# Designs tried in a protein design chat: VHH binders against Beta-methylmalyl-CoA dehydratase (mch). Part 44

Target 1, 351 residues: Beta-methylmalyl-CoA dehydratase (mch), of Chloroflexus aurantiacus (a9wc34)
Amino acid sequence: SAKTNPGNFFEDFRLGQTIVHATPRTITEGDVALYTSLYGSRFALTSSTPFAQSLGLERAPIDSLLVFHIVFGKTVPDISLNAIANLGYAGGRFGAVVYPGDTLSTTSKVIGLRQNKDGKTGVVYVHSVGVNQWDEVVLEYIRWVMVRKRDPNAPAPETVVPDLPDSVPVTDLTVPYTVSAANYNLAHAGSNYLWDDYEVGEKIDHVDGVTIEEAEHMQATRLYQNTARVHFNLHVEREGRFGRRIVYGGHIISLARSLSFNGLANALSIAAINSGRHTNPSFAGDTIYAWSEILAKMAIPGRTDIGALRVRTVATKDRPCHDFPYRDAEGNYDPAVVLDFDYTVLMPRRG
Key: E = the ipSAE of ESMFold2; O = the ipSAE of OpenDDE; V2 = 0.75 times the mean of E and O plus 0.25 times the DockQ between their complexes.

## First folded at step 22 (VHH; framework vhh_lunsekimig_d3)

Design W7 (from R21 with G54E; at its last fold request DockQ between E and O 0.15; V2 from the best seeds 0.00; counts 0 for: pae O 2.6 > 2, placed apart)
Fold by OpenDDE, fold request of step 24:
Structure W7 (fold): chain B 351 residues (1-351), chain A 120 residues (1-120)
Amino acid sequence: as target 1 above (351 residues)
Amino acid sequence: EVQLVESGGGVVQPGGSLRLSCAASGFTFSEYSLYWYRQAAGIERELIARINSEGSTRYVDSVKGRFTISRDNSENTMYLQMNSLRAEDTGLYYCAKPFDWYNEDTFDIWGQGTLVTVSS
């Protein structure tokens, strides 16, 4: 028998199955440096230990999305190696703060299965949990992915589609910061706008664009130890659906988040991922733009120093966002839209 | 805005041929599967032919060997070559795309249709 792992196909998954993913990952300052080099994030919390200390942390923490990508990447060999598409996210909740030196591991449970009508593919729903070396949850989320069948004649599993939350309730958010108005440096943060200054329905064009390079998106994907073949093997992908390597959707998320600094600089970290869709594929050579809409302002119970903003960030390829491209009157996405990302951030209040 | 505009319909005798065209705009044509539907009078609309983004095709049994679906990504146009037409092929023919690029199980978007009439 072969000792290589062909990955799981749709028919290999069982409802209730638990998968422990290889391998554990110790995150270092080197990882942070590479992440910064890939996206150029300017958020003060992750850029400055003194800034982080002013918020009650011992040092600058690992970026929320870097945590996400690392936790996510571990699942790929077992969940989505033979995937056609990553379909969506729900119920993403960040827990314990992650620092350099922490070791993350991921476990997934199959919580839903649905064979597609074509009988050749199906959707797998998984609940993934990332933990640190102390078994504290650093991130949990639900994702669902379309996976190929190895045998089209394999019997269809019973259809089970899990209930997906629309958003993470404010009461379930982990708030690891304490903000002192006197100690919060707006100049260092890069914006004078705090939680109080944003309005529901407000739209923000983040203006700048970033072109995706083939080597960079591959480097990013490798940084996360994501082994999805469609991102790397041009020899195979030349004969595939697009004739080229597709960009990992998470790369688009991080690009968009970085761009969002212009307009949302005081969004300290992501506390929740409510939903996400990769509405169109992205490729090297595409220039990513982004805009955001404030979906909700939420006071955090028992706190007056910090609030939560529910934000939708939309990313486009090769289309500036001055007119806030999203959907047409019929609900179809603009052909340039490549990401619809609904998440909750923590932002200081004026008090 | 997504637009699918069918053309090429008409009246033909049994055994005749027609070539339908679908001009597409408002989405990245090459990234989507495309379909032909038809609807005869008093009958539910039916999917008759499919072509995915890789060029793989599928047909219902009633049109196999007679109809050929194809696409030209450079022109954002899909075609349906219909040969050996029969009276039962009469109907309104619709060009369609799935709502999502990754999932063909979602609802489809289609044009206004083009009428094909097969009669002696």
Scores: ipSAE 0.031, ipTM 0.537, lowest interface PAE 2.6, mean pLDDT 94
Fold by ESMFold2, look of step 22:
Structure W7 (fold): chain B 351 residues (1-351), chain A 120 residues (1-120)
Amino acid sequence: as target 1 above (351 residues)
Amino acid sequence: EVQLVESGGGVVQPGGSLRLSCAASGFTFSEYSLYWYRQAAGIERELIARINSEGSTRYVDSVKGRFTISRDNSENTMYLQMNSLRAEDTGLYYCAKPFDWYNEDTFDIWGQGTLVTVSS
């Protein structure tokens, strides 16, 4: 039927094209409950309304990564339904705080195109913006994705690869709350270690592991209304490169963030996604571990109550992280590494 | 470095048998589907058998019932047992794996091939 949408293939994209994605989404307390049950995140800001209120918020906000997955998920039917891989992220800036009851919608712009040498695939660079019902930006980010061609003989477009930012500058961060020393409850937060206590170059093994279940990774991906068939359709994927459904890379990001509570409990919110790479596939049955490195400490102009940390979090499968697995001298990732994630968190300061 | 090395080719009479091996290194062998291809003189390589990470197999019709693909994940080795060989089975036999996850190009990786000759 003409009424079914096969999604876009690489040759369907045009530089400068703007796409308004379908299915605006009101986020509910039910969504929060499901997200929490999937990841077990323990950060107090998103777990406790009284804790969030002590920071000047109306109530516990939606987790930044749940916002990210919902905004990302709206793009999938148009951008990556026929994709092989999500290759990277850049310039991910979180904006207005999102609460249950808010409605999110996403628009994207094609900012780059490059056909691969195989003639069967190409890379699409996309700038996506999520807004709430008041037209306030809640998230913007760039991603690039390898998409199949429908016709291998289709002519290649002119190659345009955009200049990508290294990081979101600290002056561009949204810092939506205020820390009062009298009101900040270290016991409820779960750690005495504040922004002042971390050092650039410090590596932190988060020690715990979590095993991925097939039904859970699929339910998570459906929660985000992410329709990428590689996560769901074993009838097709039995014939694919792995013979199994692969886990959505964002599921790994959220697992790694949740694990990072043990060692970074006062990293209360993610303010930016600077870059990220999904370095090896993940499958149900894999046990995820993580470690983090402090890449930078950044003072927020005009603030002495809260600071920013730029963090690398590395996730592995079936490999504990006490020895900080990463890259070898040639730059090749350890085979156990499944995520290399560079992001910025907000953390209270003593001064 | 990813390496695929075929062995076990040779000259055999029609109706005979051969077992090909593909020794693999440089990647997580157990996670990937693996392929056997063959190339007869004057034609393009033909996929003849596939085994996925869970052991599910597929064959082209011309070899079904005569060839068996298998894998030993503990030895990082894939096999092709070839029975009831025919003259049309003559050719170079290649093992292959799909492209690596992190590459931005999608070229599959091939071995150098092992020659099978079926003649009387």
Scores: ipSAE 0.637, ipTM 0.861, lowest interface PAE 1.5, mean pLDDT 93
ESMFold2 (binder alone), look of step 22: mean pLDDT 81; pTM 0.800
OpenDDE, look of step 22: ipSAE 0.031; ipTM 0.536
ESMFold2, fold request of step 24: ipSAE 0.620, 0.566, 0.602; ipTM 0.854, 0.834, 0.847
ESMFold2 (binder alone), fold request of step 24: mean pLDDT 80, 81, 81; pTM 0.798, 0.799, 0.800
OpenDDE, fold request of step 24: ipSAE 0.027, 0.028; ipTM 0.520, 0.446

Design W8 (from R21 with S33T; at its last look DockQ between E and O 0.51; V2 from the best seeds 0.00; counts 0 for: pae E 2.7 > 2)
Fold by ESMFold2, look of step 22:
Structure W8 (fold): chain B 351 residues (1-351), chain A 120 residues (1-120)
Amino acid sequence: as target 1 above (351 residues)
Amino acid sequence: EVQLVESGGGVVQPGGSLRLSCAASGFTFSEYTLYWYRQAAGIERELIARINSGGSTRYVDSVKGRFTISRDNSENTMYLQMNSLRAEDTGLYYCAKPFDWYNEDTFDIWGQGTLVTVSS
């Protein structure tokens, strides 16, 4: 039928095209409860209204990653319904604080196109912007995806590959709360270690593991209104590359963030997503572990109460992280590594 | 580094049998659908059998009932048992793995092939 939307194939995208994604979404307390039950995240800022109020916020805000998944999920029917792979992220900046009751909508712009050598696929680069009901930006980011062609003989578009930032500059971070050194509750936060106590190059094994359940990862992906068939339709996926439903890569990001509480409890919020790679597939039955490395410590201009840490968090499947699995001498990822995630967190500082 | 190594090819009379092996390394073998292809001289490779991660199999009509694909995940090895061989089965036999899901190019990874010759 003409009423059924097949999504876009590579040749349907045009450089400079703007897409307004369907279904603005009001985030509710129910969404927060479901998100918490899926990941068990223990960061006090998003768990406790009194804790958030002590930092000058109205209430406990929505987790940055829940915001990310909702903004991301709105793009899927238009950008990646016919995609093979999500290849990377860049320039992910979080803006205005999101609370339950806020309504989010997303628009995207095609900023790059490159047909692949096989002539069957191409890479689409998009800049996506999520806004609230007052048109304030809550998140913007770039991602690029490999999308199938409908017609292998369709002519290739002019190749444009955008310049992508390596990181979000510290001067661009939104820092929506303040920390009173005299009144910051270390016991409620869960750690005595503050920004001052971490060293560049330090590696932290988060020790715990969490096993993925089939219904769990599907429920999470539906919560974000992410409709990618690869996560749901086993009838089709039995014939695919793996013969199984694949776990949404963002589910791994949220599991790894939750695991990172043990070792980074005062990393109160994520302020930026600098880059990310989903290095191997994940499936139900896999047990996810994680470790982190401090990549940089950054003073925030005009602030002595809070600092930024740039962090790499690596997640593995069925491989504990006491020896920090990563890449071999030739640069190949260990087969157990499923996520290489580069992000910036905000953390209280003493000085 | 991903590697696929076929073995077990040879010369056999019509009606005979061969068992091909595909030894794999450098990836999580048990998670991938795996394929056998064959290529006669001067023509494009033909998919002949597939086995997914759960052990489900499919065959092209020309080999159904004569060929059996199987896998041993503990040894990272896939097999093709070929019975009732015919002259038309002559060719190079390749095992293949789907491309890595994070790569920008979608080229399946192939072994070097093992030659099967069916002749009197």
Scores: ipSAE 0.437, ipTM 0.773, lowest interface PAE 2.7, mean pLDDT 92
Fold by OpenDDE, look of step 22:
Structure W8 (fold): chain B 351 residues (1-351), chain A 120 residues (1-120)
Amino acid sequence: as target 1 above (351 residues)
Amino acid sequence: EVQLVESGGGVVQPGGSLRLSCAASGFTFSEYTLYWYRQAAGIERELIARINSGGSTRYVDSVKGRFTISRDNSENTMYLQMNSLRAEDTGLYYCAKPFDWYNEDTFDIWGQGTLVTVSS
């Protein structure tokens, strides 16, 4: 049908192309409630308005990852509808704090293209920017995705691979909080450990596991208005490479983040997404575990009340993380590892 | 390390049957789509059958109705039941898995193969 959108294939993308994504999304307390019900996040900042107010905010803000998922979801119909895999993230930077009532919209720019050797697929690099109703940037990031070609005989575009930052510099972090030691309630936060108490190289097993239900991951994905077919249409996916619906990778990120509360409760919010890899697929019935490693401990210039931790959170399926599974001796990921997520969090200092 | 070991090949007369096996190790067997390929002398290797993790199967027309691909996840083994064999079925048979879960069309990992000879 001429009026239906089949999505873009690899050959449809042009370097420098700007795509305005439909549709704007107003986030409400209903979204927050559903998000909480899906992941069980216990972080005080997003759970308690008084707690958030103690940090200088007007109310409990929208969770960083909920913002991410909403901004991300808008890109799917235009960028990754015909994607085989989401390959990675870089340069994720959170900006303006998002609150219930805010309306988010997303725009993407194609910043790189590379056809694969098979000639049937290619990688599309995009820079996506989410803004609120005031045109303030709430989130920007780079992602690249492997996309099918509609016509295998379509000419290959010139290969352009963008420079990807390893991490977001501490100087580029947005720090929307003011922490007063006298007003920061450790008991309410759920942990006595603050920025000062963590060491680079420290590994934390988050212990608990959560099993993914088919309805839940689909509900989550729909909540984000992510329209990727592989998550929903069993009739089609039954005949696909997995024979079942694959879980949206972002769902795993949020599960892992929620689990990280046990050990990182005072990680107030995510300030940056440095990298992320969905190393193996996840499916309904899988039980997700997670562990984290402190990659860097960074003082924030001009601030003594709050610091930044660069954290790697690794998620596994059906494998507890007591022994911190990651890579084997050859550098290959453990087959149980489903997420390698490198991000920066903000955490109060002890003062 | 990923390993795929084919077995069950041999010499059979036209109309005969063989059952090939592929023993797999070094990866989560149950999550991968698996393939049977064959290569006749002087001919490029061809895909002949596929089975995904859910058990859905695909066949090329030349083997449809005669060959059956199956898998036993508990044994990490894939099978190819070949009935009504023909001379043109002669070749080296390979089992394969995708190199990674991202793109099954990009690259496959193969075993060493097992030889099937159909002759009178």
Scores: ipSAE 0.054, ipTM 0.596, lowest interface PAE 2.5, mean pLDDT 93
ESMFold2 (binder alone), look of step 22: mean pLDDT 80; pTM 0.795

## First folded at step 23 (VHH; framework vhh_lunsekimig_d3)

Design X1 (from W4 with G54E; at its last look DockQ between E and O 0.45; V2 from the best seeds 0.00; counts 0 for: pae O 3.9 > 2)
Fold by ESMFold2, look of step 23:
Order: structure tokens, then sequence, then C-alpha cells
Structure X1 (fold): chain B 351 residues (1-351), chain A 120 residues (1-120)
């Protein structure tokens, strides 16, 4: 039928194009319950309304990564339905706090295009903005994806590669919490270690592992309304690059974040996604481990109650992280590494 | 660092056999579909066989029943057994793997190739 939309191929994108993505979505308490069931995340801010209220919020907010996956998922039918890979992220800034009952929608702008040397694919750079029902920004980020061409003979567009930020500056972070030292409950948070206790260069093995189940990674991806067929259609994917359904890279991000509670329990929320790479594929049956490095400690101007940490979290498959697997001397990722994620968290300070 | 090295090419008479090898390193070999391509002089390279991570195989019609692709995941090596060779099989044979996460400029990763010549 002419009514079936095949998605965009590389040659369909135009620099400066704005795309309003379909299917705005009200996030519900049910969505939160499903997200928690998939990852077992223990961060108190998103688990406990009394805890969130002690920080000045109305109630437990939606996890930053659930917001990210929902905003991301809206873009997939238009941006990456015919993609080979999501290559990276930049400039991911979280804005207004999201609560159950809020409705999110996403708009994207094409900010870069580059045809690859093979003439069969190209890279599309997009800036995406998620807003709530009041048009408040809840998340903005840049991502770039390798997308198939429909016609290998289609002429290449003019190459434009945008200038990508290294990180979101601390002055641009949204810091929606107020921390009272008298009222902050360390026992409920699950750790005595606050912003002051971490040092730049410190490496933390999160020790635990979680095995990916086929039904669960598909359920997670559907929860986000992410329609990328490579995650679902084994009839097709038996003939694909791997012969199996590939796990959505964002599922690995959320698994790694959840694992990081053991070692970073007071990293209450993610305020920014600075960069990220999905360095090797993941599949059902893989066991995910993670470790983190403190890349920077950043004072938030005018605040002595809360600070920011820039963190690298590296996830591996079938490889415990006591020796901190990463890159070799030539810069090549260890084959076990499936995620290299650079993000900024908010953490209470002693003073 | 991803590396693919073909070997086993040579000169053979029509009706003869050759076995090609592709030694691989720098990635989790067992997870990838792998390909054999061939290129005759003056012609674009063509896909001739594929083996996926679970061992399922596909062939172009011109080689079905004569060529067998296989893999040994413990040795990180893929093979192409070529039987009943014909003059039309002459060419440079390449192994390939799909998309390298560390090299965004290419769709497939290729070896250097090994030459097969079928002549009497």
Amino acid sequence: as target 1 above (351 residues)
Amino acid sequence: EVQLVESGGGVVQPGGSLRLSCAASGFYFSEYSLYWYRQAAGIERELIARINSEGSTRYVDSVKGRFTISRDNSENTMYLQMNSLRAEDTGLYYCAKPFDWHNEDTFDIWGQGTLVTVSS
C-alpha cells in the first residue's frame, strides 16, 4: 500500500530540515513501574516521593534516562528506521523535571550530512528537542546516525559536519534540587559518600552483572516506542549483520546506570549526556558489567549544597570489570566493551 | 584493531578444488556474519557467500552446490571450500565483515584478497 511509510533514507534528508515527530506521549505511573522492573534501579530520588520532596520536588520524578529513551524513541521512525548504527551523542542537556502525567513530544533539525566513502550510506546529524505539554524543554541533544541510501547512484549532498561540544558546561545545567544537610537521609540514599568524597581519576568497579533476556530487551525498546526493526524482526535479522536481533544501545545505558548504584548511590540524577559510543553489539545472553571513572568535579556556581561530577561509565559484555577494561595503547576498544558513556550527575555536597 | 587476512589462493585446473581461509582478529568473531566476495578483472566485486553467527549460509546461484562457506569460531577463521572450479571463477577473493564500530567511513571491512586462477 501507498499508505505504508518506509522511513527516510540518507538521500531524503536536507540540511536545516525540521521534523515534528509523531505520537506525543503521556508518561504514566505504569511506565515508571515497567522501567524499574526492567533495570532494578535503586536511586532514591526516582524511587521515593518522600525522598524527592526532601529535595524540593513535588514527588518522585521520571528517571532522566526514561525521559531520554522516550524522546529518542519518537525520532526513530523519521531519523533512523533505515539506520545501520547510532554513532554518537553530544550536547545532551536535561531541562524541566518530568513527572508522571506529563506529555512529551519531540522535534528534530538536520544539522549535518556526510555521505560515506562506500557510496552506500551516509551520516545524518540531528539536534533533537523534547518538550512537555507547556512547551518547556525537558531534553535536548545531538546524535548522528549512519543511514542506508535507497539508491547507491543518488548524488551526494554537500558535506556539513557540525561543531560538536565536548561537554555540557556546568553553567548550562538545570539543577532543580535544594539539598538541606540536616534533612538529607544518607541511609535512604544508600551511601555515605558525597560529592566531596570522590576524586578525579578514581575508578570504581560496580562489580555486579546482569544478563540480558531476549523478551526484556524487546519490551524495553517497545516501552520507549522505539520502532527500529533491528531489535524485533528475527525473520529479517537472521540474514543481517549478526544473524540475531541486536539490543538497543540505550538498554545498555540504562543497565549500566542501574549497576552504577553500587559505588555511586548519591549520583541522584543525570543532568547531561556529554558523549556516548556504542562500541560493540550486544545480544540476549550477554552479561553486562560496568565500571566508572570520575572525569571531573565541578562546582555549581552559587551552590554549596550540590555539585556535579562528570563520569565515564564503561559497560562490558561477559567480562567482569575489576581490571577496568577500556582501550589499548593504540586507542582501540577492548572487544568486550559495549558502551563508553560520558555524562554529568548531580550529587549532594557536605559543604 | 580489526584485521582480515585471506590465504589459500592459487592456480588450479578446471574441475579442481581450492580451500580459502580468512584469519580474523580485533573483534568478537563469533558474533558477526561474514562474507566472501570475488572480483574478476574489470568487473565490480560481487558477493558470493555469507555465513551468519549461527552458521546459516547463503550462496549466489552460480556457486551453489560447488562452494561451501564455513567458520571455526575457536580459531577466528572463516573458510571457503571451492569444488568443481570453472574458468568463470577466476578472480581475486576477499573476505569481509560488516561495519566496524571504530571506522565510521566504511560499510564493510575487507581483507587484501587472495588470487584464484582457473586455467588449463
Scores: ipSAE 0.394, ipTM 0.752, lowest interface PAE 3.0, mean pLDDT 92
Fold by OpenDDE, look of step 23:
Formats: C-alpha cells, structure tokens, sequence
Structure X1 (fold): chain B 351 residues (1-351), chain A 120 residues (1-120)
C-alpha cells in the first residue's frame, strides 16, 4: 500500500539529511510509574521530590534513561526499521532536566554513510537531538546502525565516517544540581559512598539478577514508542535468525542501571553516554546481572560539591558477575556479556 | 571458546545414507540458528540447510526431501541426516553459526569439516 511506510533502506539515506520524527511525546507521572515498575530503580533523585528539591530542583525529574529511550524510540521508524543491528552510541549528552508534563520531540541528521563490503547492507550515522516544548535540548547523541539495502544494485554512496568522540568532556557536562553537604541525606540516598570514595579501576559487582519476561520487555519497548518489529512479532521472528523475539538493547541498559544502585546509589543521574555496545542478544527468560568499573574521576570545573564518574557497566545473561566477566585473552567478549555501556554520572562530593 | 566439530562423513554408494553431527560448545547453543554448508572441489561453499532456535528448518532445493537438519539442545549437537545420496553431494560439510549477531550474512565456521564421498 502506498499509504504505509516501509521505512528507509540504506540507499534512501542522504548525507546531511534532516529527519523530523513523529510523534511528540508528553511525559507523565504514569510513564514514571510504569518505568519504575519495569526496572525497580531506587535512586533517590528520581524517587523523591523532597530529595530532588534538596538539590535545587523543583521536583523529582524524569530518569535519564527514560528520557533516552523516549528520544531514541522516535527515531526507530525512520532510521532503524530495516536495521540489521544497532552498532553503537557516542557523544551522548544530557541537557535540560525533564519533568512530568514536558513534551519531547526528536530530530536526526545523517552525518555519515558507509556501505558494507557485501553490498547488501550499510552503516548509517545519525546525530539525534531531543528537545522539550521550549526547544531546549534535553539529550543529544550519535548513533550508527546497520541497515539493509532494498536494491542490492543501488550505487554505493560516498563513504563518510564522522569523527566520534571517545567520551564527552567534563567541560561539556550539564550539571543541574547544587549540593550542600549539610543537606545531602546519605541515609535516604542509600549509600555512604560519594565521589571521593571511588577509585579509578575499582570494580563493583552489583550481585543481584533480574529475569526478563516476554511481556515486560515488550511493554517497556512500547512505553518508549519504539516500533522495531523484531521485539514484537513472533510470527515473523519464529522464522527468523533467532526464532524468537529479541529484547530491545535499551531494556538491558535500564536493567543494568537499576542493578547498579547496589554500589553506585549516589550516582544521581547520567550526564553523558560515551559509548554503548550490545554485544550479544537477550531474550525472555534470560537473567541479567551487572558489574561496573570506574574508568575516570573528574572534577567539574568551578564546582566542589559535585563530581563526575566515568563508569563502564557490563551486563551479562545467566552469568553472575563475581569474577567481572568481560573479554577473553583474545579480546573477544564473554559469550554471556550482553552490554558494554560507558557513561558518565554525577555524584556529590564530600567537600 | 566457541567450537564446532563436524563428524560422520565417509564413503557411501549412490542411494546410500549418512548422518553428520556437529558438536558445539562455547556459546548459548539453544539461542542461535545453525547452518550446514558444503563445499565441493573447485566450487564455492554453499549453504544447504538451516535450523533456527525454535526448530524451524530451511533447505536449498537440491537437498529438499533427502536431507533433514535437526538439533538436540540438551547435547549441544546439530545433525544432518542425508538420504538418497548422489554423486553431486560429494564434498566437505561444515556446520556454522553467525559470526556476529550484528551480521546475519556472515558465518563463522569452526573445525575442518567432515568429508562426504558418494561414489559407486
């Protein structure tokens, strides 16, 4: 049908193309409730308005990852409907704090194209920007995705690979909080460990595991208005590569973040997404575990009350993380690793 | 370490039967589609059969009705029952999994394969 949208194939993308994604999304307390029910996040900032107010906010804000998923979900119909795989993220930077009642919209710009050697697929690089109703940037990031070609004989575009930052510089971080040591309630936060207490190279096993249910990951994906077919249509996927529905990678990110509370409770919010890789697929029935490594401690210029921690969180399926599974001697990921997530969090300092 | 080890090859007369095995280790066997390839002398490797994680099978036309791909997840083993063998079925047979879950068109083949010779 001419009225249905088959999505874009690799050859449909043009360098410099701007795409306005449908549809704008007003985030409500209902969304927060559902998000909480899916992941059980216990971070104080997003759980308690009084806690958030103690940090200078008007109320408990929307979780960083919920913002990410909503902004991301809008891009799927136009960018990755015909994708083979989501390859990675870079330059993720959170901006204006998002509250219930805010309306988010997303636009993307094609900033790179590279056809694969097989001639059947290519990589699309996009810069996506989420804004609120006042056109304030709430999140921006670079994503690249492998996309099928509709016509294998379509000419290859000029190869353009954008420069991707390794990480978001500390100077580019948005710090929307003010922390008073006298007013920061460690008991309510759930941990006595602050920015000063963590060391570079420190590894933390988050211990607990969460089993993915089929209905839950689909509910989550719908919450984000992500329409990727591989997550929903068992009739088609039964005959596909895995024979089952694959879990949205972002679902794993949120599960891992929630688990990270045990050990990183005072990580108030995510300020940056430096990189992310979904190294293996996850499915319903898999139990997700996670561990984290502190990659860097960064003082924030002009601030003594808040610091930044660069953190790598690794998630596994059906494998506890007491031995910090990651890569083997040859550099290959452990088969159980399903997520390698490099992000920067904001954490109060002891002053 | 991911490993796939083929076995069961041999010499058989036309019309005969063989059963190949592929012993797998080092990955979540039950979650992946698996494939049989074969390579005749001087010819490129060809995909001949596929079985997904749910047991759904696909065959190329040349082996349909004669070959049966199956799997035992409890044993981490995939099988290829070959009946009514023909001279043109002669070749090295390989089992494979996707090399990278991000690429459906690239397969990783482990081991040396197993030789099937159909000759009178």
Amino acid sequence: as target 1 above (351 residues)
Amino acid sequence: EVQLVESGGGVVQPGGSLRLSCAASGFYFSEYSLYWYRQAAGIERELIARINSEGSTRYVDSVKGRFTISRDNSENTMYLQMNSLRAEDTGLYYCAKPFDWHNEDTFDIWGQGTLVTVSS
Scores: ipSAE 0.032, ipTM 0.466, lowest interface PAE 3.9, mean pLDDT 93
ESMFold2 (binder alone), look of step 23: mean pLDDT 80; pTM 0.799

Design X2 (from W1 with G54E; at its last look DockQ between E and O 0.42; V2 from the best seeds 0.00; counts 0 for: pae E 3.5 > 2, SAP .686 > .668)
Fold by OpenDDE, look of step 23:
Structure X2 (fold): chain B 351 residues (1-351), chain A 120 residues (1-120)
Amino acid sequence: as target 1 above (351 residues)
Amino acid sequence: EVQLVESGGGVVQPGGSLRLSCAASGFHFSEYSLYWYRQAAGIERELIARINSEGSTRYVDSVKGRFTISRDNSENTMYLQMNSLRAEDTGLYYCAKPFDWYNEDTFDIWGQGTLVTVSS
């Protein structure tokens, strides 16, 4: 049908192309409730308005990852409907704080294209920007995705691979909080450990595991208005490579973040997404575990009350993380690893 | 460590039958699709059969109706029943697991292979 959208194939993308994604999304308390029910996040900032107010906010804000998922979900119909795989993220930077009642919209710009050697697929690099109703940037990031070609004989575009930052510089971080040591309630936050207490190279096993249910990951994906078919249509997927529906990678990110509360409770919010890789697929029935490594401690210029921690969180399926599974001697990921997520969080300092 | 070990190869006359086995270890066997490849002398390795985690099978045309791929998850073993063998079926047969989960043809984990020779 001429009225249905088959999505874009690799050869449909043009360098410099700007795509306005449908549809704008007003985030409500209902979204927050559902998000909480899916992941059980216990971070104080997003759980308690009084806590958030103690940090200078008007109320409990929308969770960083919920913002990410909503902004991301809007891109799927245009960018990755015909994708083979989501390959990675870079340059993720959170901006204006998002509250219930805010309306988010997303635009993307194609900033790179590379056809694969097989001639059947290619990689699309996009810079996506989420804005609120006042056109304030709430999140921007770079994503690259492997996309099928509709016509294998279509000419290859000029190869353009954008420069990707290794991490978001501390100077580029948005710090929307003000922390008073006298007013920061450690008991309510759930941990006595602050920025000063963590060391570079420190590894933390988050201990607990969460089993993915089929209905839950689909509900989550729908919550984000992500329309990727592989997450929903068992009739098609049962005949596919895996024989089942694949879990949205972002679902794993949120599960891992929630688990990270045990050990990183005072990580108030995510300020940056430096990189992310979904190293293996996850499915319903898999139990997700996670561990984290502190990659860097960064003082924030002009601030003594808040610091930044660069953190790597690794998630596994059906494998506890007491021994911090990551890569083997050859550099290959442990088969159980399903997520390698490099992000920067904001954490109060002891002052 | 992921391991795949093929067995069951041998010499057989045209029209004969063989059953290959692939013993797997070091990964969640029941969760992954598995593949049989073969490589004849002087030609590239070719995919000939696939079975996904739900037991759905696919074959290349040249083996359809003659070969049957199956799996026993309780034993972590995949099989290839080969009937009505032909001279052109001669080659080294490999079982494989995808290394790259997003592309079936890009990266696979291979066994050492088992030799099948069809000759009168």
Scores: ipSAE 0.093, ipTM 0.626, lowest interface PAE 2.2, mean pLDDT 93
Fold by ESMFold2, look of step 23:
Structure X2 (fold): chain B 351 residues (1-351), chain A 120 residues (1-120)
Amino acid sequence: as target 1 above (351 residues)
Amino acid sequence: EVQLVESGGGVVQPGGSLRLSCAASGFHFSEYSLYWYRQAAGIERELIARINSEGSTRYVDSVKGRFTISRDNSENTMYLQMNSLRAEDTGLYYCAKPFDWYNEDTFDIWGQGTLVTVSS
């Protein structure tokens, strides 16, 4: 029967194609509990309703990255089920605040196609938009993914590579908080260092490490309803390029964000994902460390209570980050680096 | 920079043995499946053996029982033990690793090859 859906292969995509992804999903307090259990994130905004209320919110919102993973996960059966790798991100902008009880759905548009020289794979560029039950955008982003061809002899489509933004402009950020020094509890937040105290070029080692467990990385990926087979099917993957199930790259992003609390505790939320690259595979048994660099300080127009920091967070496996592993002079990543992530956070200003 | 360097080729009589080595650098060796290919004169390069990161092996029928692929992760080296060699085994032997999308490579990486000649 034609009832089973094998997912799209590279030659199935058409430029300008719009895809409405299945399985809209209501996010629950149970999802929050599982996400917290997987990463142990300590940012007060998403941990404490009284803290969130002091910033003008109804209650503790859903973590930006949980929103990202759920929106991303909806795309996988259609976009990347037959993918080898997610190659990059651009233009990721968070919109309306998401709370438990909200229902998310995702639509994507194919904005670029390029067959690789091997003739066996191609790159699909998609713009994805996640909305809530009121059709408010909660997240939009671009990603590109390497997808297998079904038929290696299939003719290549016309190549289109979109012009991708370097970063999300500060004028495009959604800033849903109001902050005053009298209402902002630095002790509960976990740091006295505010937007004013960070310097461009400053490097921060987050010091701790977290070892990845096999069942936990798969549970995380299921939580997002991300069905990419490379994370789950060892019967197939023992014959693959590694012989093991690979960890979802977004799991590394969330681990690195959680680790970054030590050094960036007042980075309340992620407002934008500017770019990101998964630079080496990760597997269960790897221990993840991270460090961050302040790339830019950006005043938010009309605001003196809150500012934006553009941050690079680099994650490594089995390598502590006191010496800030990154790229060499030739541009090659240190072998231990597994993530190079460029994002924008919102942080109170002392005023 | 990924590098694969084969060695151990030479001239051997039918029924003899050789052990090929593949020294690897520039990637997390222990995490990747690795391959041996051979190329006889005028013939397309043929995959003959594979070993994955957990040590599981696969062979083409023409070498099963005669060739053994192995790896030493502490030395970043893969081996091909070739026994009961036949004239048909003559050719250039290449080691290879799968392409690495993490470096945006879209092609498998091969060494330059080591020549095996089985003279009757």
Scores: ipSAE 0.342, ipTM 0.729, lowest interface PAE 3.5, mean pLDDT 92
ESMFold2 (binder alone), look of step 23: mean pLDDT 81; pTM 0.801

